VHH binders against Probable asparagine synthetase [glutamine-hydrolyzing] (asns). Designs and how they scored, part 13

Target 1, 187 residues: Probable asparagine synthetase [glutamine-hydrolyzing] (asns), of Dictyostelium discoideum (Social amoeba) (q54mb4r2to188)
Amino acid sequence: CGILAILNSLEEASKLRKKALSLSSRLRHRGPDWNGIYQSSDSILTHERLAIVGLENGAQPLLNEDETIALTVNGEIYNHEKLREDLVATGKHTFKTHSDCEPILHLYEDKGDDFVHMLDGDFAFVVYNKKANSFLAARDPIGVVPLYIGWHKDGSIWFSSEMKAIKDDCYKFQPFPPGHYFSSKTK
Key: E = the ipSAE of ESMFold2; O = the ipSAE of OpenDDE; V2 = 0.75 times the mean of E and O plus 0.25 times the DockQ between their complexes.

## First folded at step 6 (VHH)

Design t26 (framework vhh_enristomig)
Fold by ESMFold2-Fast, scan of step 6:
Structure t26 (fold): chain B 187 residues (1-187), chain A 118 residues (1-118)
Amino acid sequence: as target 1 above (187 residues)
Amino acid sequence: EVQLLESGGGEVQPGGSLRLSCAASGFTVSSNYISWYRQAPGKQREWVSTIYSGGRTYYAESVKGRFTISRDNAKNTLYLQMSSLRAEDTAVYYCARGPYYLDEYDYWGQGTLVTVKP
């Protein structure tokens, strides 16, 4: 399983896509791989995993009802059933998949940055709202699931499950610290 | 405004027990994940234990089976019950509400000192 996200790039969309596809190929570990992509004019999210697993849990990046919010995630949300029940009870959301991570999409839509504390799981994710042009990345409190953050000269922010996908392009990069989040809406 | 106040530290002999408390204000402990960290002299802070909003608990390998994290929602207080204490458990213990913003100033309490000595 592999995550790559490039947010707020000044590069042309077609060049960004070509770069992301090339970089995401470096995240493949073994066997049949699934590669999904979600893109806007200045941002792109990708996810790679075994095709069999992808078929059972829905293709990533996961999308909200109107497909304006996309999520690329590795890990598990253990309290997902309770989160799903609460979200359905609001009357605002209809779930499209059986993924335990789908609540993240709807929580981000409803609460913006103020939801990560509600998640009980081992996770690393990037969620992007194309309509609002906002994003949030987060990693679980223990740091079970790997994630790296990088800064690019063009002002874009990069996230990847592996350092090798970002080290050659970012002028600064580091492991994403456990129990933290990064948001485009603040600072 | 988030505030966390640790207490309960002290001196104890190897094999002994202590119970640390963390009084929270400005948020509810049952709606957040909260962690215990510790820092020994000359060392970096290290994670000790976390309790999630849903009640799931996690422990660093070095303390697993010896420490227990819990909370009292009515008192809005987090606890760390420490047993079978070792000399290497000597540290200042901090509680912290997560998640933390990547570039934000860290809001940590003043901590409570635990000293394990014969």
Scores: ipSAE 0.112, ipTM 0.514, lowest interface PAE 5.1, mean pLDDT 82

Design t3 (from a3 with D103E S104G F106T; framework vhh_enristomig; at its last look DockQ between E and O 0.84; V2 from the best seeds 0.00; counts 0 for: pae E 4.4 > 2)
Fold by OpenDDE, look of step 7:
Structure t3 (fold): chain B 187 residues (1-187), chain A 119 residues (1-119)
Amino acid sequence: as target 1 above (187 residues)
Amino acid sequence: EVQLLESGGGEVQPGGSLRLSCAASGFTVSSNYISWYRQAPGKQREWVSTIYSGGRTYYAESVKGRFTISRDNAKNTLYLQMSSLRAEDTAVYYCARGPYYLEGETDYWGQGTLVTVKP
């Protein structure tokens, strides 16, 4: 699986989409692949996976109830059942999938940036709020799942599971360190 | 308010053992991943160990087989049992809930406890 997120780009939407799809295709692996994309006016999230993998989890990016929040994630959340139970108990959320990662969406809805420490898993993800034009990226404490961050000259921030999707377009890029988060709210 | 308080540090001879404690308040340790870090003089902070809510544990290669991370849920306390201590283990040890902002700011960690390994 591969993820790419381009956040707060100044590029024209159609050109941005074309760019994102092109770069995301670099993340494809052997065999038939599935590509998912979520796009707002200035941001794009993509997800690449093998077509036969994770069918029960639904297509990514995962979306919340009103589709104003999108999540692209690699990895596995091991305490997803407990998280789901707690979230359901609030009466505030309707789950759409059986994905172990869907709780991330709803935790973000409820807690904003302050929930990653609750996760038990191997993960790298980007969650984007279209309504607020905000985003959060995080990587697991050990760094089992790779993630890279890049800075574009237009001010946009890029995230990807592989450097090759970022390095050609960003003037600065680096591995996203394990156990860290990046929030647009705390720039 | 989230708070972490490290204790148990001190001087020990090479080959010796120490047990560090991290008393947590403001959150439940068993519901979060918590980590130990250490910082030697003149060096950068380095990751030592993590325990997840589900009980999974991970260790830096430099301490694997010598250190053991654990927790007491009733006491809401994190521990680091250190054995076969070496001079290079000398550092201030910190516990932290995480995650940490990319710019290097840690959300919640303690003041640290000093471990000195010397003859």
Scores: ipSAE 0.688, ipTM 0.864, lowest interface PAE 0.6, mean pLDDT 93
Fold by ESMFold2-Fast, scan of step 6:
Structure t3 (fold): chain B 187 residues (1-187), chain A 119 residues (1-119)
Amino acid sequence: as target 1 above (187 residues)
Amino acid sequence: EVQLLESGGGEVQPGGSLRLSCAASGFTVSSNYISWYRQAPGKQREWVSTIYSGGRTYYAESVKGRFTISRDNAKNTLYLQMSSLRAEDTAVYYCARGPYYLEGETDYWGQGTLVTVKP
């Protein structure tokens, strides 16, 4: 599975969409693929996966109840059952999928930036809140799942599972460090 | 409010063993992933080991099989048991609560404890 996210772009939305689709196709897996997209006026998240895998667990990007928060993720969250149980107990959330990663959406909504330490998993993800115009990207403590970060001249921040999707457009790019998160809200 | 205090460092001969402790306050170790990092003089800080809230442990290749990370939830304390120590293990060892802000100034790091491996 491939992920691409471009956040806070000054580019016109339709041009951004064309660019993201083009770059996302470079992350395509062998065989039949599913290309999912979530877009706002200045940001876009994509996910590439094999169409025959995980249909019942929800297509990515995953969305919260009112579709204002979107998640694109590679990996697995091993303590997802406990996280789901605790979130359901709050009475605030209705789960839409069986995905082990759906708790990330609800945790971001409820706790903001301070939730990544609660995840027991191997992961790389970007979660975006269109309503708050905020996002958070994170990578597991060991760096089992690949992720790259890039900075664009227009001030947008790019994330991808592969360097080849960002290196031609970003003036600066690097592997996303393990055990870190990047947030639009917090420094 | 959040504090991490390392202890247990000292001088040891090659092949020896040492146990480091990290006492945490202001948060619970059982609900966070906690890591050990080290920094040798003149070198970059490097990751050594992590324990997840669920108990899963991971190790840097250079220490795998020689070091063991563990915790005591009742004492809210993290440990690093080091065996078969080598001269290249000489460093200040830090306990850290992750994750860290990539662009931020705030890290939940301890003060560090010095480990010196010399003949």
Scores: ipSAE 0.361, ipTM 0.676, lowest interface PAE 1.9, mean pLDDT 84
Fold by ESMFold2, look of step 7:
Structure t3 (fold): chain B 187 residues (1-187), chain A 119 residues (1-119)
Amino acid sequence: as target 1 above (187 residues)
Amino acid sequence: EVQLLESGGGEVQPGGSLRLSCAASGFTVSSNYISWYRQAPGKQREWVSTIYSGGRTYYAESVKGRFTISRDNAKNTLYLQMSSLRAEDTAVYYCARGPYYLEGETDYWGQGTLVTVKP
């Protein structure tokens, strides 16, 4: 399984899509057979996974009810049952899948940047709110799940499971440090 | 306001033991993941151990089997039990609520407590 996210690009939307699909294909050796795409006017999130794994965990990127919030994620969220129970109790959210990662969508919706500390799991993710034009990326404190961050000259921020998807386009890139988050709201 | 106060550092002989404490306020230790980090003179701060909200624990390879992270939910306090201490364990130890902001100062670090392991 592989993720690629390009946030807040100045590239024309159709060119951005072609570029993201080409770059995401470099990640297929980690998750062949299926890919998912979510795109806004200036941002795109992709996910690659093995089609044989099945769809019980939901097609990615995962989406909230009105599709304004998208999540691309690798990993497992061990306390998902408690998180889901609490989110359902608010009466504000409808879950669409059985994915243990789906609570991240609604936590972002409710709490903005202030929820990653609540997660018990191995993860790397990017969650994007099209309406607010905001995003957040985070990686588990151990670094079990790989993630890289890159900066493009047009001001866009790139995230990927592997450096090969971003190294040719970003002027600066590095491993995303375990136990950290990056937020558009504080950039 | 999130606050963390480390204590329990000191000087020990090789092979000795210490227990570090991290008293937390402004958040609940059982609802967060919290980590210990350390920084030796002239080195980068490095991760030591993490306890997740659900109680799962993880350790850096260099301390695995020698250090134990735990918490007391009633006291809202995190502990690091250190045993079989070695010279390379000499450092200032910090507790911190994760996650850390990638490009900036963290608001969630403690002041640190010094551990010195004698030759």
Scores: ipSAE 0.155, ipTM 0.594, lowest interface PAE 4.4, mean pLDDT 85
ESMFold2 (binder alone), look of step 7: mean pLDDT 80; pTM 0.811

Design t5 (from a3 with D103Y F106T Y108S; framework vhh_enristomig)
Fold by ESMFold2-Fast, scan of step 6:
Structure t5 (fold): chain B 187 residues (1-187), chain A 119 residues (1-119)
Amino acid sequence: as target 1 above (187 residues)
Amino acid sequence: EVQLLESGGGEVQPGGSLRLSCAASGFTVSSNYISWYRQAPGKQREWVSTIYSGGRTYYAESVKGRFTISRDNAKNTLYLQMSSLRAEDTAVYYCARGPYYLYSETDSWGQGTLVTVKP
């Protein structure tokens, strides 16, 4: 599985889409069958997966009810049952998938950045709110799931599961540190 | 508005025990994960233990089997029970919402509580 997210780009939407599709192809080593895409005017999230692995976990990027929040994620949330139970009890959310990561969408919508402190898991993800024009990227404290961060000359910020997807376009890039989150509200 | 107040530190001899407390205000410990960290003089901050919202606990290898993290949801308080204390456990202990840190930033720390293990 592979993730790529480009946030706050100054490129025209159609050019950004072509670039993201081209770069996403670098995440495929053998037979990833499916490429999921979510795009706004200045941001794009993608997810690459093997057809056999991941079909039952729902299509990524995962979307909230009105499709204004998108999530691309690798990994697992271990306390997902309790999170789901509590979210359903609020009466505000309808779950679309069996993914243990879907609570992230709804928590981000309801609680903003503070929600990351509620997660128990091994993960790397980017969640994007098109309506608020905000995003958050996070990597679990152990850091088994890979994630890289990059900065582009046009001011956009890039995230990818593999360095090869960002190294040629970003003037600076590095591994995303375990146990950290990056918020558009701060930087 | 989010406040964490550590207490319970002091001097103990090697092999002794001590219980630290962290009183939380502005958020609910049962709905969030919360961690203990420590910092010895001249050293970088070191993660010690975390309790997640679901009650799962994790420990640094250096303290595993000797320290126990717990919480009292009714009192909104976190505890760290320390046993078999060693000289290398001497540090100022802090509690914080974590283990997550904002990228390129460090969350503000309170004054912590000093633990000194001295023969």
Scores: ipSAE 0.022, ipTM 0.459, lowest interface PAE 4.2, mean pLDDT 82

Design t6 (from a3 with D103E S104P E105S F106T; framework vhh_enristomig)
Fold by ESMFold2-Fast, scan of step 6:
Order: C-alpha cells, then sequence, then structure tokens
Structure t6 (fold): chain B 187 residues (1-187), chain A 119 residues (1-119)
C-alpha cells in the first residue's frame, strides 16, 4: 500500500489534486488497486491499496465523525481494542469502521501530539486536522514501515511511503527517522 | 507532572545479575511506550530495551538473551532484569517515556541508577 501527503501547498487546489493523483500512481503495483483522496484548500492526502485488502476496514484516508480530520496510514495498531474501548467510554466518539487505525483520528483530536506514545504497533502515518490547520506524521520505533519526508520550494511538506513519489518535486528529502514524529507545530 | 525514579543499581561481578526498577508517576506505564537507556563514561546514550503498552518487548543486539524488560501495572513500575553481566554493561541506566520523548534534559527521563560491573 502507498501513502502520499502534501501539506500547506501554495499550488492551486485543482493543480495540486492532479499532481497528487499522478504521483500516487507511482506507488501502485500491478493489478487492480484502490485510490482514495482527501483534500482541503492547501493540503491533500492519498492512499493506494491492493484489492486484496478487506473492505470492512474502511476506505482510506480514514475520516473522523465530522470529516475535519483525515488519516492515511500503513501498518497495524496491536492495542487497538483497548484504545477503542477507552474512547467509546468517553462518550465523545462514534466509530465508523473496524479499522485498527481509526483510534488514531480520535486520539489526535482529543490529546494532540502526545497521543503517539500510546500506540503499540508497526506503522507509518500522516494525520491532518483541517479546522486547526495542523498535522502530524509518525513512524514506529523500529522503522518496520517505510516513510519519507520532503521539503518543497513553496514551503509545503511532503510525506510518502516511497522516495520516488517525492524526489522529483522536493529540493530536499530523506527517510523519516524511526521512533519519531513530525508536528506542524514545530515546522 | 511526569516523573520517573530508577533504583536497584550497584556493584556486581562479571557473570552476575541485577534487577533495576523504575517507579513512574504522572502517567500510566500500561498505556505508554517505556524504554531503558544507558550511558557509559565518555559515550553517548544507548537504547537498551522497550516495552510497548500491549506488552511486546524489543532489545538492543548487545543485550539480547541476557536482559529482560517487564512491568507491574498495579505498581506502575518498570523493571530490567540483567543477567550474565559484562564489564561493558557498566553505565548509568535511565528509564524514559518514549521513544518519542528522547531528550536527556526533560522530565520524561529519570535521574538514572549506576551499574558497575567490576572485574
Amino acid sequence: as target 1 above (187 residues)
Amino acid sequence: EVQLLESGGGEVQPGGSLRLSCAASGFTVSSNYISWYRQAPGKQREWVSTIYSGGRTYYAESVKGRFTISRDNAKNTLYLQMSSLRAEDTAVYYCARGPYYLEPSTDYWGQGTLVTVKP
């Protein structure tokens, strides 16, 4: 599966969409693939998956209840049942999918950046809050799931599961370090 | 306020065993990534072991098979059982919340406990 996220771009929304869809195609393997997209005025998240992945886990990017927070993720969260149980107990959230990654949306909304230390899993993700105009990208402690970060001349920050999706457009790029997160608050 | 308090360090002979404890306050060990790090004289801090909220454990290559990380959720305490100790294990051992909070000067780190393996 493929992840692409472009945050805080100065590009026209329609041009950004065309570029993101074109770049996402570089993340495809042969065969039937699913392509999902979530876009605001200056940011876009996409996800490519193999058709073999179950539909009951929900289409990505995953969205919170009012669709103001979007998540594109690769990997698994092993303690998801306990996280879901605790979130349901707060009475604040209605879960839309059976995805083990959906708790990430609700935790980001409720706790901000500090939620990342609660996750037990092998993952790479980008979560974006359109109302707050904030985002967070994270990679698991061992670096099991690949992720790359890139910087663009227009000031946007790019994330992708594969270097080939960002290397032609970003003036600087590198592997995202294992066990770290990048917050828009420190950009 | 997050606080971590290490204990259990001391002097031990090569081949010996020692158990370190880390008492946590201000957060719950069962809901966080908790790690052990060490720093030998003149060297940078080195990751030793991590336990995830769900109980999965990971170890640095240098300590695999010799060290065991565990926790007691009721006591909100983390442990590091060390066996077959070697001279190169001599270091100040720290527990830390993370790996996302790795700043040595933050209150996410304990004050450390010294382990000396004397020949």
Scores: ipSAE 0.005, ipTM 0.265, lowest interface PAE 10.7, mean pLDDT 80

Design t8 (from a3 with D103E S104G E105S F106Y; framework vhh_enristomig)
Fold by ESMFold2-Fast, scan of step 6:
Structure t8 (fold): chain B 187 residues (1-187), chain A 119 residues (1-119)
Amino acid sequence: as target 1 above (187 residues)
Amino acid sequence: EVQLLESGGGEVQPGGSLRLSCAASGFTVSSNYISWYRQAPGKQREWVSTIYSGGRTYYAESVKGRFTISRDNAKNTLYLQMSSLRAEDTAVYYCARGPYYLEGSYDYWGQGTLVTVKP
């Protein structure tokens, strides 16, 4: 599985899409692959996976009920059952999938930046809210799942599961440190 | 609003033991993952240990088997029990509430407590 996210780009939407799909192809495995994509006017999220994996766990990027929030994620959330129970109990959310990562969408919607501490898992993700024009990227405390962050001269912020997807376009890039988050709302 | 206050540092001889405490306010230690970091003179800050909200613990290879991270939920306090201390463990030890903001200041870090291992 591979993730790529480009947030707040100044590039024309159709050109951004072509670039993202080209870069995302570098994250593919040999054989049948599935590419998921979610795009707004200035941002794009992609996910690459083998097409034969269970679709009932949710095709990525995962979407909330009104499709205004999108999540691209690698990893697993071990306390997802409790998170799901608590979210369902609020009466605000209808779960669409059996994915252990779907709670991330709803927690971001309800709590903004103050939810990553609630996650017990091995993960790397980017969640994007196009209505609020906000995003958050996070990596688990141990760094089991890879993630890279890059800065582009046009001011966009790039995230990828592999350095090779961002190294040629970002003037600066580095491993996303374990146990950290990056948010558009904070800076 | 969030505050972390470390204590328990001091001078100790090689092979000795110390227990560091981190008193938390403004959040609940049982609902967050919380870490110990240290910074030796002239070196970068390095991660030492983490305890997850669910109780899972992790350690840097350099301290594994010698240090134990724990918490007391009733006291809202994090601990680091250090044994078999070595000269290279000399550092200022920091308690930090995770997750940490990548480009932010250390607002969720404590002021630190100095541990000096002297022969």
Scores: ipSAE 0.141, ipTM 0.542, lowest interface PAE 3.7, mean pLDDT 83

## First folded at step 7 (VHH; framework vhh_enristomig)

Design c1 (from m8 with D103E S104G; at its last look DockQ between E and O 0.84; V2 from the best seeds 0.72)
Fold by OpenDDE, look of step 7:
Structure c1 (fold): chain B 187 residues (1-187), chain A 119 residues (1-119)
Amino acid sequence: as target 1 above (187 residues)
Amino acid sequence: EVQLLESGGGEVQPGGSLRLSCAASGFTVSSSYISWYRQAPGKQREWVSTIYSGGRTYYAESVKGRFTISRDNAKNTLYLQMSSLRAEDTAVYYCARGPYYLEGETDYWGQGTLVTVKP
């Protein structure tokens, strides 16, 4: 699987979409692939996976109930059942998929940036809130799942599972260190 | 407010053992992943071990087989059992609740406890 997120870009929406799709295609594996995309006025999330992988988990990016929050994630959340149970018990959330990663969406809704420590898993993800125009990126403590961050000249922040999707467009880029997060709210 | 307080450090001979404690408040240790780090004099801080909410544990290669991370849920306390200690294990040991802000503006760390391994 591959993820790409471009957050708060000044590029025209159609051009941004074309760019994101082009770059995301670099993340595709051999064989039939699935491509998912979520786009707002200035941000875009993509997800690439093998078509036969994770069919039971639904298409990514994952969306919350009103589709104002989008999540693109690589990895697996091992305590997803417990998280789901707790979230359901609140009566505040309706799950749309059986994805082990969907709890990330609803935890973000409830807790904002302060929930990643609750996750037991191997993961790298970007969650974007269209309504608030905010985002959060995080990587698991051990760094099992790769993630890279890039800075664009227009001020946009880029995330990708592979550097090749970022390096050509960003003036600065680096590996996203294990066990860290990046939030637009603390930027 | 998240707070962490390390204890248990001291001087020990090579081959000896120590158990470090990290008393946590402001969050539930059993519901979070928590890590040990250490920083030797003149060196960068390095990751030592992590325990996830589900109980999975990971260790740096340098301590694997010698150190054991655990927790007491009732006491909301993290532990690091160290055995077969070596001179290179000398460092200030920190416990931390992740994740850590990329730009270093937000960290949940204790003050650390000093471990000195020498004859």
Scores: ipSAE 0.794, ipTM 0.902, lowest interface PAE 0.5, mean pLDDT 93
Fold by ESMFold2, look of step 7:
Structure c1 (fold): chain B 187 residues (1-187), chain A 119 residues (1-119)
Amino acid sequence: as target 1 above (187 residues)
Amino acid sequence: EVQLLESGGGEVQPGGSLRLSCAASGFTVSSSYISWYRQAPGKQREWVSTIYSGGRTYYAESVKGRFTISRDNAKNTLYLQMSSLRAEDTAVYYCARGPYYLEGETDYWGQGTLVTVKP
């Protein structure tokens, strides 16, 4: 499956949506209905997967309760049951799906940038909070799941599972290094 | 306050062995993935090995069969058992709780311990 995320673009929202739909289609296989797009005024996240795969794991991007936080993700989170149990025990979160990746969404809500070390799995993801206008991208320490990062001249940051979705628009792009994260928050 | 304190480095002959330790505080080693990295003089830091919270271990191809990562949860300590050491293994070894920040040093690193394999 394929992910594409364009964060903090200066493009008009309608033009950004058309561009993202076109670019994201490069990531999908011909087949069942397309599964998802999430958009704010300046950011867009997409996920391309076979419709059959999406039925049991929930449609992506995955959303929190008030739809202010969105997650696009590839991979498997092996300790998802323990993470989910701990998150439910806080009393703060309602899970919408059975996806093993859904805990990432609520960990971002609770811990900001300080949760990726807790994940036992193979993963690449982008999580976005439109209310805070914040985002986080991360890739597993082994690099099993592919991810690329790109920079656009309008200042936006791009992420994709494949270079072909970003190479024609970004003036600089590279593989996202394994075991790293990128955060919208400055240190 | 997250801290990682490394020890066990030193000078060895080729073919020798060392055991590196990384004492952790401010977090529980069994709740995080933790890695060893190394940096030779004039080279970029490279990944050596990772242990996940569930106990699964992974190794860089260059060290497979020679190095073993492990942990002692009661002591909150990570280990790297190194054997069949080669000159190419000479480096400062770091333990780190990932992930590593792409643009800077916002990750949790130890101070490093020097391993020198004599020519």
Scores: ipSAE 0.562, ipTM 0.807, lowest interface PAE 1.7, mean pLDDT 87
ESMFold2 (binder alone), look of step 7: mean pLDDT 80; pTM 0.814

Design c2 (from c1 with L102F; at its last look DockQ between E and O 0.87; V2 from the best seeds 0.73)
Fold by OpenDDE, look of step 7:
Structure c2 (fold): chain B 187 residues (1-187), chain A 119 residues (1-119)
Amino acid sequence: as target 1 above (187 residues)
Amino acid sequence: EVQLLESGGGEVQPGGSLRLSCAASGFTVSSSYISWYRQAPGKQREWVSTIYSGGRTYYAESVKGRFTISRDNAKNTLYLQMSSLRAEDTAVYYCARGPYYFEGETDYWGQGTLVTVKP
């Protein structure tokens, strides 16, 4: 699987989409692949996976109930059942998929940036809030799942599971350190 | 308010053992991943160990087989049992709930406890 997120870009929407799709295609594996995309006026999230993998989990990016929050994630959340049970018990959330990663979406809805510590898993993800024009990226404490961050000249922030999707367009880029988070709210 | 308080540090001879404690408040240790870090004089902070909410544990290669991370849920306390201590283990040890902010600082960690390994 591969993820790409371009946040707060000044590029025209159609050009941004074309760029994101092109770059995301670099993340494809051999064989039939599935591509998912979520786009707002200035941000775009993509997800690449093998078509036969994770069919039961639904397509990514994962979306909340009103589709104003999007999540693109690589990895596995091992305590997803417990998280799901707790979230369901609140009566606030309707789950759309059986994805082990969907709890991330709803935890973000409830807790904002302060929920990553609750996750038991191997993960790298970007969650984007269209309404607030905010985002959160995080990588697991051990760094099992790779993640890279890039800075574009137009001020946009980029995240990707592989450097090759970022390095050609960003003037600065680096591995995203394990056990860290990046929030636009504390930027 | 989230708080972490490390204790148990001290001087020990090479080959000795020491158990560090991290008393947590403001959150439940069993529902979070919590880590130990250490910083030697003049060196960068390095990751030592993590225990996840589900009980999975990970260790830095340098301490694997010698250190054991655990927790007491009733006491809401994290532990680091250190054995076969070496001079290079000398450092200030910190516990942190995580995650760290991208700038390299954690929102919730303790003041640290000093471990000195010397003859």
Scores: ipSAE 0.815, ipTM 0.911, lowest interface PAE 0.5, mean pLDDT 93
Fold by ESMFold2, look of step 7:
Structure c2 (fold): chain B 187 residues (1-187), chain A 119 residues (1-119)
Amino acid sequence: as target 1 above (187 residues)
Amino acid sequence: EVQLLESGGGEVQPGGSLRLSCAASGFTVSSSYISWYRQAPGKQREWVSTIYSGGRTYYAESVKGRFTISRDNAKNTLYLQMSSLRAEDTAVYYCARGPYYFEGETDYWGQGTLVTVKP
């Protein structure tokens, strides 16, 4: 599966969307279907998955109840049952899918930047809150799941599962280091 | 305030053993993943081992079979049992609650404990 996220771009929204769709097509293995785009005024998240494979786990990006928070993720979260139980117990969240990664979405809402340590799994993700205009990207401590970060001249920060989605547009890019997180809230 | 305190370092001969400890406060060791890292003089800090909240463990290839990560939930403490030590294991060892802040310092690191394996 492939992810692409472009955060806080100054590009016109229609042009950003066209670019993201073109670039996201580079991330897929040949398969029957592609879907999965979430856009705000200045940010866009995409995910490539075969729709049939993902039916029980829901389409990505995953969304919270009012669709203000979106998650694009690759990997597996092994302690998802415990995380889900705890989140349901708060009374604040309704889960929409069977995805083992959906707890990440609600943890971001509840805990901001202070939740990645709770995840037991192999992962790379970007979670975005359009109401707060905030985002967080993280990669598992072993580095099992690939992730790249890039910087665009318009000030946007790019994340992708593969360098080929960002190498032609970003003036600087590198592998996202395992066991790290990037937060929009830091200056 | 999250704090991590490493101890147990020292000098050993090649082939020797040491047990490092990482006493945690401000969080429960079973609620997060925690890793050991090391940094030798003139080298970048490198990942050594991780234990996840569920107890699964992983090791860098350079230490696999020689090092064992574990935890004692009652003492809120992690351990790194090191055996068959080699000169290249000489480093300051750190424990850290993940993840690191990208391009910055982690607030959840320990101060480190020095392990010296004599030539």
Scores: ipSAE 0.558, ipTM 0.799, lowest interface PAE 1.6, mean pLDDT 86
ESMFold2 (binder alone), look of step 7: mean pLDDT 81; pTM 0.819

